# Ledger of designs, part 8: VHH binders against Probable 3',5'-cyclic phosphodiesterase pde-3 (pde-3)

Target 1, 352 residues: Probable 3',5'-cyclic phosphodiesterase pde-3 (pde-3), of Caenorhabditis elegans (q8i0p7r281to632)
Amino acid sequence: RYDTRELDTDPDLAETAVWSFPIFQMSRKHPQTILSRLTYNIFQQAELFRIFKVSPIKFFNFFHALEKGYWEIPYHNRIHAADVLHGCYYLSAHPVRSTFLTPKTPDSVLTPPHPHHQHSSIMSQLSTLELMALFTAAAMHDYDHPGRTNAFLVQVEDKKAILYNDRSVLENHHAAESWKLLNKPENHFIENLDPAEMKRFRYLVLEYILATDLKQHFEIIMTFTERLTEIDVQVETDRLLIGKLLIKMADINSPTKPYGLHRQWTDRICEEFYEQGDDERRRGLPITPYMDRGDAQVAKLQDSFIAHVVSPLATAMNECGLLPILPGLDTSELIINMEHNHRKWKEQIELE

## First folded at step 19 (VHH; from i4 with S31T)

Design o1
Fold by ESMFold2, fold request of step 21:
Structure o1 (fold): chain B 352 residues (1-352), chain A 123 residues (1-123)
Amino acid sequence: as target 1 above (352 residues)
Amino acid sequence: QLQLQESGPGLVKPSETLSLTCTVSGGSIRTFDYYWGWIRQPPGKGLEWIGDIYYSGQTYYNPSLENRVTISVDTSKNQFSLKLSSVTAADTAVYYCAREWIDTEGWPHFDVRGQGTLVTVSS
């Protein structure tokens, strides 16, 4: 089904190092295989096939089965999974200006850092097992998402809400079902991990997926900012925290993208919200704010989302130097795009 | 395969409203991946983007026309429509409906177009 020689030389996949990667254009070219193709490219660039002796056959079996299990719904589909994976790759692969990512040396503790010292990427500071777990978790993180919120599932007493006792319902579901899929022998691309690596890999994947529950959003940001001056990349829990920031930023990245990408993600999430509002109406429930297709409030939703959710995370990461900065810019393009898009929404509100 | 067909009056009086409907066949207007747009070409001039609509009802308009343009969608009929108010002779053009995709910068690209319909604004 897949020819690795063709994938290794695909010029379209050469754009993975660009924040404005044209995810929708790529998806139109490969509508059923966008996630597996992107995951292959990223695993190859991180040398994960070689390091962990990954069977390409089992790899493609798993990631193709994974992408087929995403629903045909406007937002929480396989394209979103691929987009989050791309974001994790981009944010980890580029040099960043944070000095705490460079391990201290005995000779340098008494002198300031050398002015011409090359900056490290986050990828260079994480173990290869941690990288594989981060990228795999990104691909898995919304598996089998039904296009409804946790609050809705709790309110209607969905089977998943009952099973998980109303706690991180979707995130537990994504993790459990994707892990079951991975454990099928034909899909088990991690078969060559030793027992310690396997236990660690499972722990990391679960931690990354559960971190995407927005109920944990501010706790994770606060934990990071409180530890900022004490972060040590040689400490496993500090590396895990950094990885959580990456997948969280990638998961909510849309306002930090160029307008063309942001507009499309916005239209998609709004339609998915309206589908929930329609369901609420049919059930005789109050329609959740922003989910009534007869009373669209897109600019207010996006203004609030940027101001209260995206900006706190992006700003915290930018101020400590964890966001890549392109040559010639004073700050990350993520911040530049976010401020541009936020200004557009604020202006729209003023006109309304 | 997917077909788009414009319909509506070919003659419109000045100051009145130009009204066109695009019927989509061979595919559904309810698609996540595409927008539904209107473009026009005045005689002897280049193409001008008028605006587009997502199947949710969300619209985007050319700023030079936005005060006069309304685009709407009826998913039950698999149709979308254009209304352009207060027309003048300058609005005489061949009008096309199209399926479009949006690039990373936000520019529309049209991959399927209707055959076009001439609308003349006269007397």
Scores: ipSAE 0.757, ipTM 0.910, lowest interface PAE 1.2, mean pLDDT 91
Fold by OpenDDE, look of step 19:
Structure o1 (fold): chain B 352 residues (1-352), chain A 123 residues (1-123)
Amino acid sequence: as target 1 above (352 residues)
Amino acid sequence: QLQLQESGPGLVKPSETLSLTCTVSGGSIRTFDYYWGWIRQPPGKGLEWIGDIYYSGQTYYNPSLENRVTISVDTSKNQFSLKLSSVTAADTAVYYCAREWIDTEGWPHFDVRGQGTLVTVSS
């Protein structure tokens, strides 16, 4: 089913190192296998196949089964999972300023990287097991997503909401079901891990997936900010925290992408929201803000989302030097794009 | 095979509103991957992008035409429409509806389009 030679020469996969990764182009070419293909490339880049003696057969079995379990819905589909995975890879693989290892100075944001500052990648600071867990978690994090919010599921007393006691309903669901899938013998690509590694792998995967719950968004940011002066990449808990920031940033990365990508993601998420609004209407429930198809407020939605969710995280990461800055640039591409996109939405609001 | 067909009047008076409809066949407008756009080619000039719409109703317009353009979609009829108000002789062109994909930078690309329809603005 998979030709690794073809995968190794795929021109789209050669661009995994760029933030403007053509995710939708790849999806149009490979509508059913975008996630498994991208995951293969990333695992190869990180040498995870070799290090953990991962069976290619079981690998492809799992990730193909995983991507098949994503629904054909506008936003929370296999393309989104692939995008989050790509984000995690990009953010971890590129050199970053290791300012998070030193006390934050007021001038740290404005001080150009001194040529003498040793830039290292987050990838180089995480263990290979942590990396495998991060990438796997990214692929899993929205598995079997129904295209409805946690709040909606709770409101309608969905079986999942009842099962997980109205607490991180979707994230628990994604984690539990994807793990069940992984545990099938034909999908068990982690079979060569020792028992301790396997336990740790599961722990990490769960922590990363659960970290994508927006209810924990500010708490995680605050925790990181409070610990900034004491962050030590030699400490497992600090590495975990960093990994959580990466997957969170990747999960909400749309505004930090070039406009063409951001536009498409915006249209997709809005449509999915409208579908929920339609469902709410049918059920006689109040329609959630910004989810009324008949009262579209896309610019306001994005303005709010960028200002209150994306920007706080991006800024926190940027200030501590966790966002990559490409050679020749003074600012992270993520920040540049976010500011540009946000400005466009503000302009739109003024016209309305 | 996906096909697009433009329909509407070929003659519009100055200051009136140009109205065209695109009928899509061989596929659904309700697609996640594509946009539905209008482009035009004035005589002796190049192609000009007018605007596009996502099947959810989100529109994007050429800034030069934004105040005069309205694009709408009817998913039940598998159609989308163009309205261009306050037309002048400068709006005389062959108008095309097209399926669009958007690149990373936001530029529209057309993979399927209609045969086009000439709209002449004349008194």
Scores: ipSAE 0.912, ipTM 0.962, lowest interface PAE 0.5, mean pLDDT 95
Fold by ESMFold2, fold request of step 21:
Structure o1 (fold): chain B 352 residues (1-352), chain A 123 residues (1-123)
Amino acid sequence: as target 1 above (352 residues)
Amino acid sequence: QLQLQESGPGLVKPSETLSLTCTVSGGSIRTFDYYWGWIRQPPGKGLEWIGDIYYSGQTYYNPSLENRVTISVDTSKNQFSLKLSSVTAADTAVYYCAREWIDTEGWPHFDVRGQGTLVTVSS
């Protein structure tokens, strides 16, 4: 089934701590097992096997079954799931400069002053149960995705849209089906959680997956920005809100990656969109904007996506110091990459 | 096993259009994981990337050539093609088609390459 000694010594997995992790190169080497391999590495790094006494056999049973349930479609496949998981790990594992995560030291004449404060990571402020829920939810978050939008499923009266009454159709589907998969006895790697931990884990996983519905995008950003001056990492609901920001940023990360990764994700989502547009044409429906294979508008799509979706979230996180900053840089490489990629798309619009 | 084969005229007159086709066998041109590219090697010089295409039809071109180059794909024939307009003697080279993967910075890497075909630009 698996050999943990091979996984523990795989030099390609040593790169999980960099934003430019070569996800496509690794997927070509391990096309059937990219998600389970990466999840194993991350669980080991966060000590989750030890802390929660996770059976490696049930762990791999679940994550193998999970990755097999992602469809062979250009974008919403197991590579995307692994990419989002990597993003959640990267964003949580590195020190950040946010003052509400940094220990506050009051000035005092009674003790010698300390000239330096260490920055903490988001991972150090979340409970280990919350970390396990975040990483598991990232792996699950698009499970059984058919390569069609919620709006399309509603319009064609798909069985999933009927079941979920047109509300967060795909996200409810991902959460329900992946949870059913986890509950099979051979897959139940969380069997050693006590009842309170199980209830909390279930709640967190659901909240993280549902947060990925872009219909909730601006509400989540607004809730965070309105609460920012009162954020307290000792409050569970504030930690949940921070975790939602992490999985959302990871889910839409492509414009914040180096151009080579961004270009590949863009070509993949465009082809998946064109497949929906072809389906709409066959059904006699109006073609959704940006989904007409015969009228490609890639640069305009990416300009709009960056300006109206990705940048608002990334900027909100950057302004409060929640994005990692590499030594020698004044700001996050996510912001640097996003501005570079956005400029390239705007230049392409000028040429067209 | 995946194989790529270039075809087209070996002699092109100055100011005309160079036209080549690459036929893919032993695998499908419809793949998520790869791009389909053209490279050339002028006599005594290194390899020069011309451009590539994703099976959706999306193209990327070397900026030094982009005003003269068109790459296209025909998935029904499992083929992709190159047209280079307004050629001069500087365009004399061995032309290769290739399967590419793209690294994190955006550089192409060629893992399967055709035999190459010499195209000479001469009167």
Scores: ipSAE 0.760, ipTM 0.909, lowest interface PAE 1.2, mean pLDDT 91
Fold by OpenDDE, fold request of step 21:
Order: structure tokens, then C-alpha cells, then sequence
Structure o1 (fold): chain B 352 residues (1-352), chain A 123 residues (1-123)
């Protein structure tokens, strides 16, 4: 099913170091295997196969089974998982101007890094186990997503909501079900980890997946901001926090992408929201804001999402130097794209 | 095999509204990966993109035509339509409906299109 020679020479996979990664182009070419293919490439680049003696057979068994477990829904599908995985890789692999390596100045005023600051990648600061956990969690984080929100599941007293006591219902579901899948003997690609590593791996994967719950969004940002002056990459809890920021940023990265990608993600998420709205209507429930197909407010939705969710995280990460800045640019491509896309939505609102 | 077919009047009077319908067969308009677009080619000129629509109803128009163009979709009929108001002789063209994919920069690319229909604006 998989030819590693073909994977190693895939021109699309050669672009994993680019933020404008052609995720939809790749999906059109490989609609059933985009996640497993991308995961293979990233694991290879990070030398995870060699370091952890990962069985390619069990690897492909798991990640193909994983991607097959994603529903054929507009947004929370295997393409989204692949996009989040790519985001985690990009954000971790590129050098950043992180102030974590700069001497602690008494004044909390983050001065722009001196041009002569040695840039290091987040990947170089995380352990290989932490990286494997991050990438795996990215691939798993929306496994078996039903295309409905936590609020909806709670409101209709879904079995998952009852099982997880209305707390991070989806995230708990994704984590639990994907882990069960991983534990199948044919899928157990972590079989060569020692017991301590395996325990740590599970812990990290769970923490990363649960961190994607937007209810915790500002709490995590606040925790990071408060800890910023004391952040030490030698401290395990700080590395975990950084990893959480990466997967969170990747999970909501659509507005930080070039317009063509952002447009497509926007249209997909709107359709998925409309499907929930339709379900709410059928059940005689109030339709959730922005989910009414008959009252489309796409520009307002995106304006609000960018202003209140994406921008706070992106700005916080940018200020502390966690966002990559490519050679020749003065600002992170993520910020450039976010500002451009946000401006377009604002202009559209003014015309409406 | 996916096929697209344009239908509508071939003659429209100045100041009236041009109306065309595209019927899609051999596949569903309810696809996540593609958009449904309208293109035209005036005599002696190149192709001009008019606009496109996602199956859930989100529309995108050429800025030069935006104030005159309306694109709609009927998923139940597997059709999408074009309305161009206040037509002039400059709107005389062969009109094509097409399935589109969007690149990273937001440009439309056409992988399947209809045979085209000539619409002449004349008094």
C-alpha cells in the first residue's frame, strides 16, 4: 500500500517546510492517505523511526486506521488533522528568536531580539519523545469527530457528554478512542518504548489533545504569559506548555495561512456549522450563532474568531519570539497573513 | 464522468439581465474540494473569470463585475446559476460553467467545464 521510495520523492511532501503547504492539493491527490503520508514524512525528518525503532508496518497500520476513522465531513476530517500536524512541524522545525535564551532583563519589556541573536528551533529544545508525542497528538486530536460542538453534545445529552461528564467531551473522546486504536497489536508502533517512556508518551499525548479545547484557550495563554519571564526550556513543564501552544496555534491556524487556504478552510467550517444548525433546527433547539444556513454571517464569524481567538495566541507567541520569521522578512508569515485576511473580512463587513 | 452543461437564452437585450444555468451530471455539487464557477470569453479576447460558489452558498466574484453578478446554487437539482444585470454589448461572449479548485493564493483553476454557450447582447 505504501512505497517509501515514492513517499521520499513526493514533491508535495518536499514542501513541508513551507507555511503555505498545499494541503488541499495533496488531499486531492491522496484523499485517503494524506495524514499517514504526511506523518511518515515528518517522522522521517525528525528521525523518529530510527530513534525509537518504529516498525514501519505498525506505523502505517495505525496512521492509516486513524485517518480512516476521521469522518467525511467538511472541516474536522483527516485533512484538518494533517494540517494541524503540518503546523506543529513547521512551528517546531524553524529557527525562532525566542527570548528564552536571552538573558533575563529586569524590565518585562520584550525588546526586539538583537539581529545577532542566535536563533534555535523549538524542535532542538524538545526531546525526541516529546516531538513524537506532539506529532502523534496532532494527528489524533480530532479522531472520530462527529462535526458537532461540545456545547451541542451536552445540550442533546449525547452518550459522550454523559460519559465524560460534560467536560471537554470531544477532546476526551478523541484521546480515548485514538488510544484504543493505538493499543491494537497491529497498530502498536510504540512497542519498543520502555515502560517509563510509554507512560510519558501517553501523558504528553493526552495533555496535547486536551489542550486543544478552546474552553482552555485563554487559561493556557495566561499561564504562558505569566510564566514568560521565568520560562526555561530545561524545565519539563515549560516544554509541555510550549508544546501546547504549538498544537493550539496549529489547530486554529487557518487565518494565518495564505488567502487561498484560509478561504477554503473558512468555507468548510461554515458548512459544518450549518449542518449543526440544521440539526438544532430539526430538534427544535435554538440555532447557535453563525450556524444558521439561512442567515449566513461568514465575515462576522471570521472577524470575531480572528480578533478574539487567533490573534491573542498568535500575538502572544510572536511577542516572545516563538513564531518563525523567514529570511528576508521582518515579520512572521503567520502574522502577515492573519492581518491581511482579517483586513479583508473587515472590509467585507463594511460593505454588508 | 462529471459533465457540465450551460443553458439559457442566447440573446439578451441591452440593460436586461443575462441568466444562465449550469447542470452538473455524473457527480454531485456537494463536494468539499471544489467550487463551481462561471467564465466567459468575449470575441477576440481571452478568458475572464466571473465568479464561483461553494456548495454551501459562499460566493466569490470578480471585482470588475461584482455589482452586477449573482451566482446561486441548488444542490437539490445539482445546478448552479449566473445572473448578470444591466448587460451591454461588452457582455457578449461565450459563457462557460466550470468546476474549480483554488490554489494557495486564491486563484481558480478549472479542471472540468461545459462546452460553452454564446450569449449575444443586441437590441
Amino acid sequence: as target 1 above (352 residues)
Amino acid sequence: QLQLQESGPGLVKPSETLSLTCTVSGGSIRTFDYYWGWIRQPPGKGLEWIGDIYYSGQTYYNPSLENRVTISVDTSKNQFSLKLSSVTAADTAVYYCAREWIDTEGWPHFDVRGQGTLVTVSS
Scores: ipSAE 0.920, ipTM 0.967, lowest interface PAE 0.5, mean pLDDT 95

Design o1
Fold by ESMFold2, fold request of step 21:
Formats: sequence, C-alpha cells, structure tokens
Structure o1 (fold): chain B 352 residues (1-352), chain A 123 residues (1-123)
Amino acid sequence: as target 1 above (352 residues)
Amino acid sequence: QLQLQESGPGLVKPSETLSLTCTVSGGSIRTFDYYWGWIRQPPGKGLEWIGDIYYSGQTYYNPSLENRVTISVDTSKNQFSLKLSSVTAADTAVYYCAREWIDTEGWPHFDVRGQGTLVTVSS
C-alpha cells in the first residue's frame, strides 16, 4: 500500500533533480516499489495527476503491475526502468543553453532585454501530454525483458522473434505487453484523456520505446544533426525528436554517471551478458563477443561502448546546448563524468 | 538472517601466501545489489580496505595491495576467498569479510561483517 501523504514528504525523493540520484540506495529501501514511487514523484512534479485527472488508484495499480513484470535479472530490471525514468526527468527539468528554446512571455508584457542570460528547460517547451508520454514510456521501455539480446532471440528462434519477424524484437515486445497491461480497466490511469489525446499519447509512447533500439541509434543522431539548423520547438516532429534524444541518453546513461553508479551498472550488464554466454555454450552456439565469463574483456567493452555509442550521442546533445550545465560547472556533469570514466577504462587497457 | 564466517590458517610464514575463505549463510552470494569484500585491521591501527568482488567474478582492489592480492568467488559453495602473496610481518592483522554496498562516488559501506580472524605472519 501506498500512502501519498508519506510519498509527498519522503526526503529521499527530494533529490530527483540530481544527476547522481542514489538509485541503488533507494532501490534497497524499496526493492519492490522503486519504479512506482519514483513515477509518482515525477508525475506530481509535472502536475500530471491534476492536469489529466489521473486516478491515483489506477496509477498505482498500473505502475506496480508494471514493476512486478520486470524480471529478477542483474541489469534489465525495475531499477533500470526507474533509472531511465529519472534520467528523462533530470534532462527535461533543468534549464539548458540551447538557443532554440525560448522563455514563456505573458501576452501584454514588453519584450524583455536580450535573453542571452535566460534559459528554459526542455520540460517547459514540451506539452504536458508529451511529458506524460515520455515518462510513461521510460517506465515501460524494457518491460518483460528476459536478459537476452535481439540477436540471440533471432538466432534461437524465440517466440518473440518469430512474432515480430526479427525486427526490433524486444522493443516491440516491451511496447505491446506494457500497453496490454495499461489497457486493463483497473490499470487504465489515462481513462480521462479525450480521443485525440489518447491517439497522440499512444503514438508518442510507441515512438519513444522503439527509439531505444540501439539498431536505430546512429540514424536518430544523424537525423538530429542534419536538422539542427532548422529545429523549431513549435513543430511537433521536432519536439518528438528531442524527446527521443532524452530517452536514448537516459537509457545509456551509465558512463555519464559518477564512478560508483557506473561501476555498479557495468558489473550488472556484464553478468547478464555472461548469463547469455553460458546459455550459448549450453546450446552449442558461438559465444557472443564480451559474453564469455571465462574471458572477461570489461575495459575493452566499456571503451568501445563509450567511444562508439555513448559519446556520439552525449557530444551531439552537448554541442547544441541540450545538456544541463549546473551552476558552478564549466560544462555538463554528464560530459565530465563520461570523460573521467572513459580515462579509467583506457588506463586499464594499457595495464593489460 | 545473513551471516559471514572467516576461516583459514591463523599463522603464515613470511614470503608465503595468506589464504582465507568467507562462508556466507542465511542468504545467497548471488545478489545483484551487493559486493563481497575483505578488510583488515593491523594491531593498533585503523581499518584498511583490501578489495571486493561481484558474484560474476569482477574484482576491485586497493591499489597499494593490487600486485599481491587475489579475491575469488565460488557461487556453488556460497563462498568467497582472499589470497595475499609475499606476506611480511606488516600483514599481521585481524581480517574481516563483509557484505558491501557501493555509494554513488564508489566508496564501500559494510552492512554485514564477519567476526574477524587474526592472521599472524611469523617464523
């Protein structure tokens, strides 16, 4: 049972706007309810209960059912879902330096002085429906993940791979199963959306979840960089693209976190990889690179992941001013942490 | 309730290898949320972190001991072990095994600890 009065005053949840949010400490306190608790806090911060007339009962029914459906596996569990949701909130909530975001101006006020010292958040530029879709999609995005890659599921002819014709197998599965869960009457916290809002919400949620397929990673980055000089937040497709960048950055955030968080995520994903490698060995399949527990190559894996996956996205977002730069820092904390963690891995490779 | 128990020889000759095993009972060593660590306290001195291990086998060591230390895990026996090579009298200490959680900056915090075992390095 959830007590909203206690949740509204929980000091641990007061730190949701901090990049170094102690997700693992929080999850140890609330191992079965971390996702629903965090989602509640974020929905309250964005006033989504009031704006969309969300039933708290159906809200908790859904998000608790959702978090129970994440598997007890090292990485792709409910803590990861909560971590990605936190990342989407953090990245959207802080002022950013991007020149294509503008402050809200009341109808009858004079044009303010040149705004070079004023910044708005991405959250202030997105509609409340778009925010609800982004946060809901983050919570859903890995629902019912079995701890195996798309390539593995295709190779072993898993039922999901057959159903989705080998294309974005897991991401389609996450979207379809979490949506079915949401549509159960007792879970349907979006019941008060009108038909146009419902159609838009479903479209956005699906687009955000499908964007997390790393097969689309470079296409999304390229689309953004090619459009950069023409980005206009008044255009729905440009807001969708920005939202996709947020959930993607949140999904692969670990190298941009302080070392203590990065180390823990790394150890978890490596063990999940080794479980796949064990399964491959048992089946007489070639062991996927980096998934052999008898030949650990963690530093090389992380160097490659940072250099080829995380850094291209983080750098693209940083160069156009979409990453928060908190007071007292010269650049985004994400970039500072990523460079620190990358140097540590490169030094380990030199020693080996 | 989770319990940790150190075992191994209490006397080790100089230049040989100190070897200890920690047996975990009342819970599984296969846990996503925790690490398994070794700490020691030389006579009259404070605690010194030696290193830790995740159940996957991934290790992290105190840089001052890195070239002499090996920590290993055997999940089938619910045990983890410490080997410290080339010991001297300076390695005489009470050795503890512990369950750790890691904070955002990377510092270990020990929430369950063994009773400790004295290991003396002497001829």
Scores: ipSAE 0.805, ipTM 0.923, lowest interface PAE 1.1, mean pLDDT 92
Fold by OpenDDE, fold request of step 21:
Structure o1 (fold): chain B 352 residues (1-352), chain A 123 residues (1-123)
Amino acid sequence: as target 1 above (352 residues)
Amino acid sequence: QLQLQESGPGLVKPSETLSLTCTVSGGSIRTFDYYWGWIRQPPGKGLEWIGDIYYSGQTYYNPSLENRVTISVDTSKNQFSLKLSSVTAADTAVYYCAREWIDTEGWPHFDVRGQGTLVTVSS
């Protein structure tokens, strides 16, 4: 089913180091296996197969089963999961300017920051287990997504909402069901972890998935901002917090992508929202704002989303030096793209 | 196999509205991966992109034509349409409907298109 030689020579997978990764091009070529292929590449780059003695058979069994469990819906599908995984990899792999990533040598308190501080990557500061958990969580984070919001599920008293007491309904569902899938003997690619590692792995995966709930968005940002001066990458809780920021940024990264990618993600999410609006209408419920197909307000939706959700996180990460800045640039590509895309939407609003 | 076919009048008077319909067969317009576009080729000139539409109704137009162009989609009929208002002799061209994919920079690429239909603007 999988030819590792072919995967190792895939020209699309060679582009994983760029933010403009051609996710849709890859999806068109591999509509059923984009997530497992990308995950394989990232695990190989991080040497996770070797380090944790991961069975390739069980690996592919799991991630192929995982990607098959994503629904054929416009936005929260296996392509989105792959995009979030790519985002986590990109943001972790590139060198960043964050000062808290440099080990505090006792002598460094007294020495003015030497201008030649070698930029380190977040990846270099996380353990290999933490990395494996982050990438796995990224792939899992929207598993079996029904294309409806938490608010909708609560409103209609969905079985999932009842099961999880109206609290992070989707995120709990994704985490629980994907973990059940992982625990199947044929999918159990973490079988060589010791019991302590396995417990920690599960803990991390759950924390990362649950962190993608937008209800916690500002709380997580505030927590990070408040701790910024005290962040120590030697502390596990701080590393976890950084990992949460990465997966959150990756999960909402569409406006930070080049326009062609952003455009496509926008159109997909709008359709998914319209489907919810249609469902609400059929049920005699009030239609959620921006989800009425008959009153499309795409530009306003994106303006609001960028201004109030994406920009706050991106700005916070940028100010603390967690966003990569490529050689030759003065600003992160994420910020450049976000500003460009946001401006286009504002212009559209003026024309309407 | 996916096929696209243009239909509409081949003659339009100046200042009137050009109206064309594209009928898609062998596949559904309700696809996540593609857009549905209109392009034209005036006599002796290159191809010009007019605009495209996503099946949920989001439209994108060439800025040079934006004030005169309306593209719509009817998913129930598996069709999408072009209206170009206030036509002049400059709008005489072979018009094509096409399935489009968008690259990372936002440029449209055409993988399947119709045979084209000549529309002449004349009094």
Scores: ipSAE 0.920, ipTM 0.967, lowest interface PAE 0.5, mean pLDDT 95

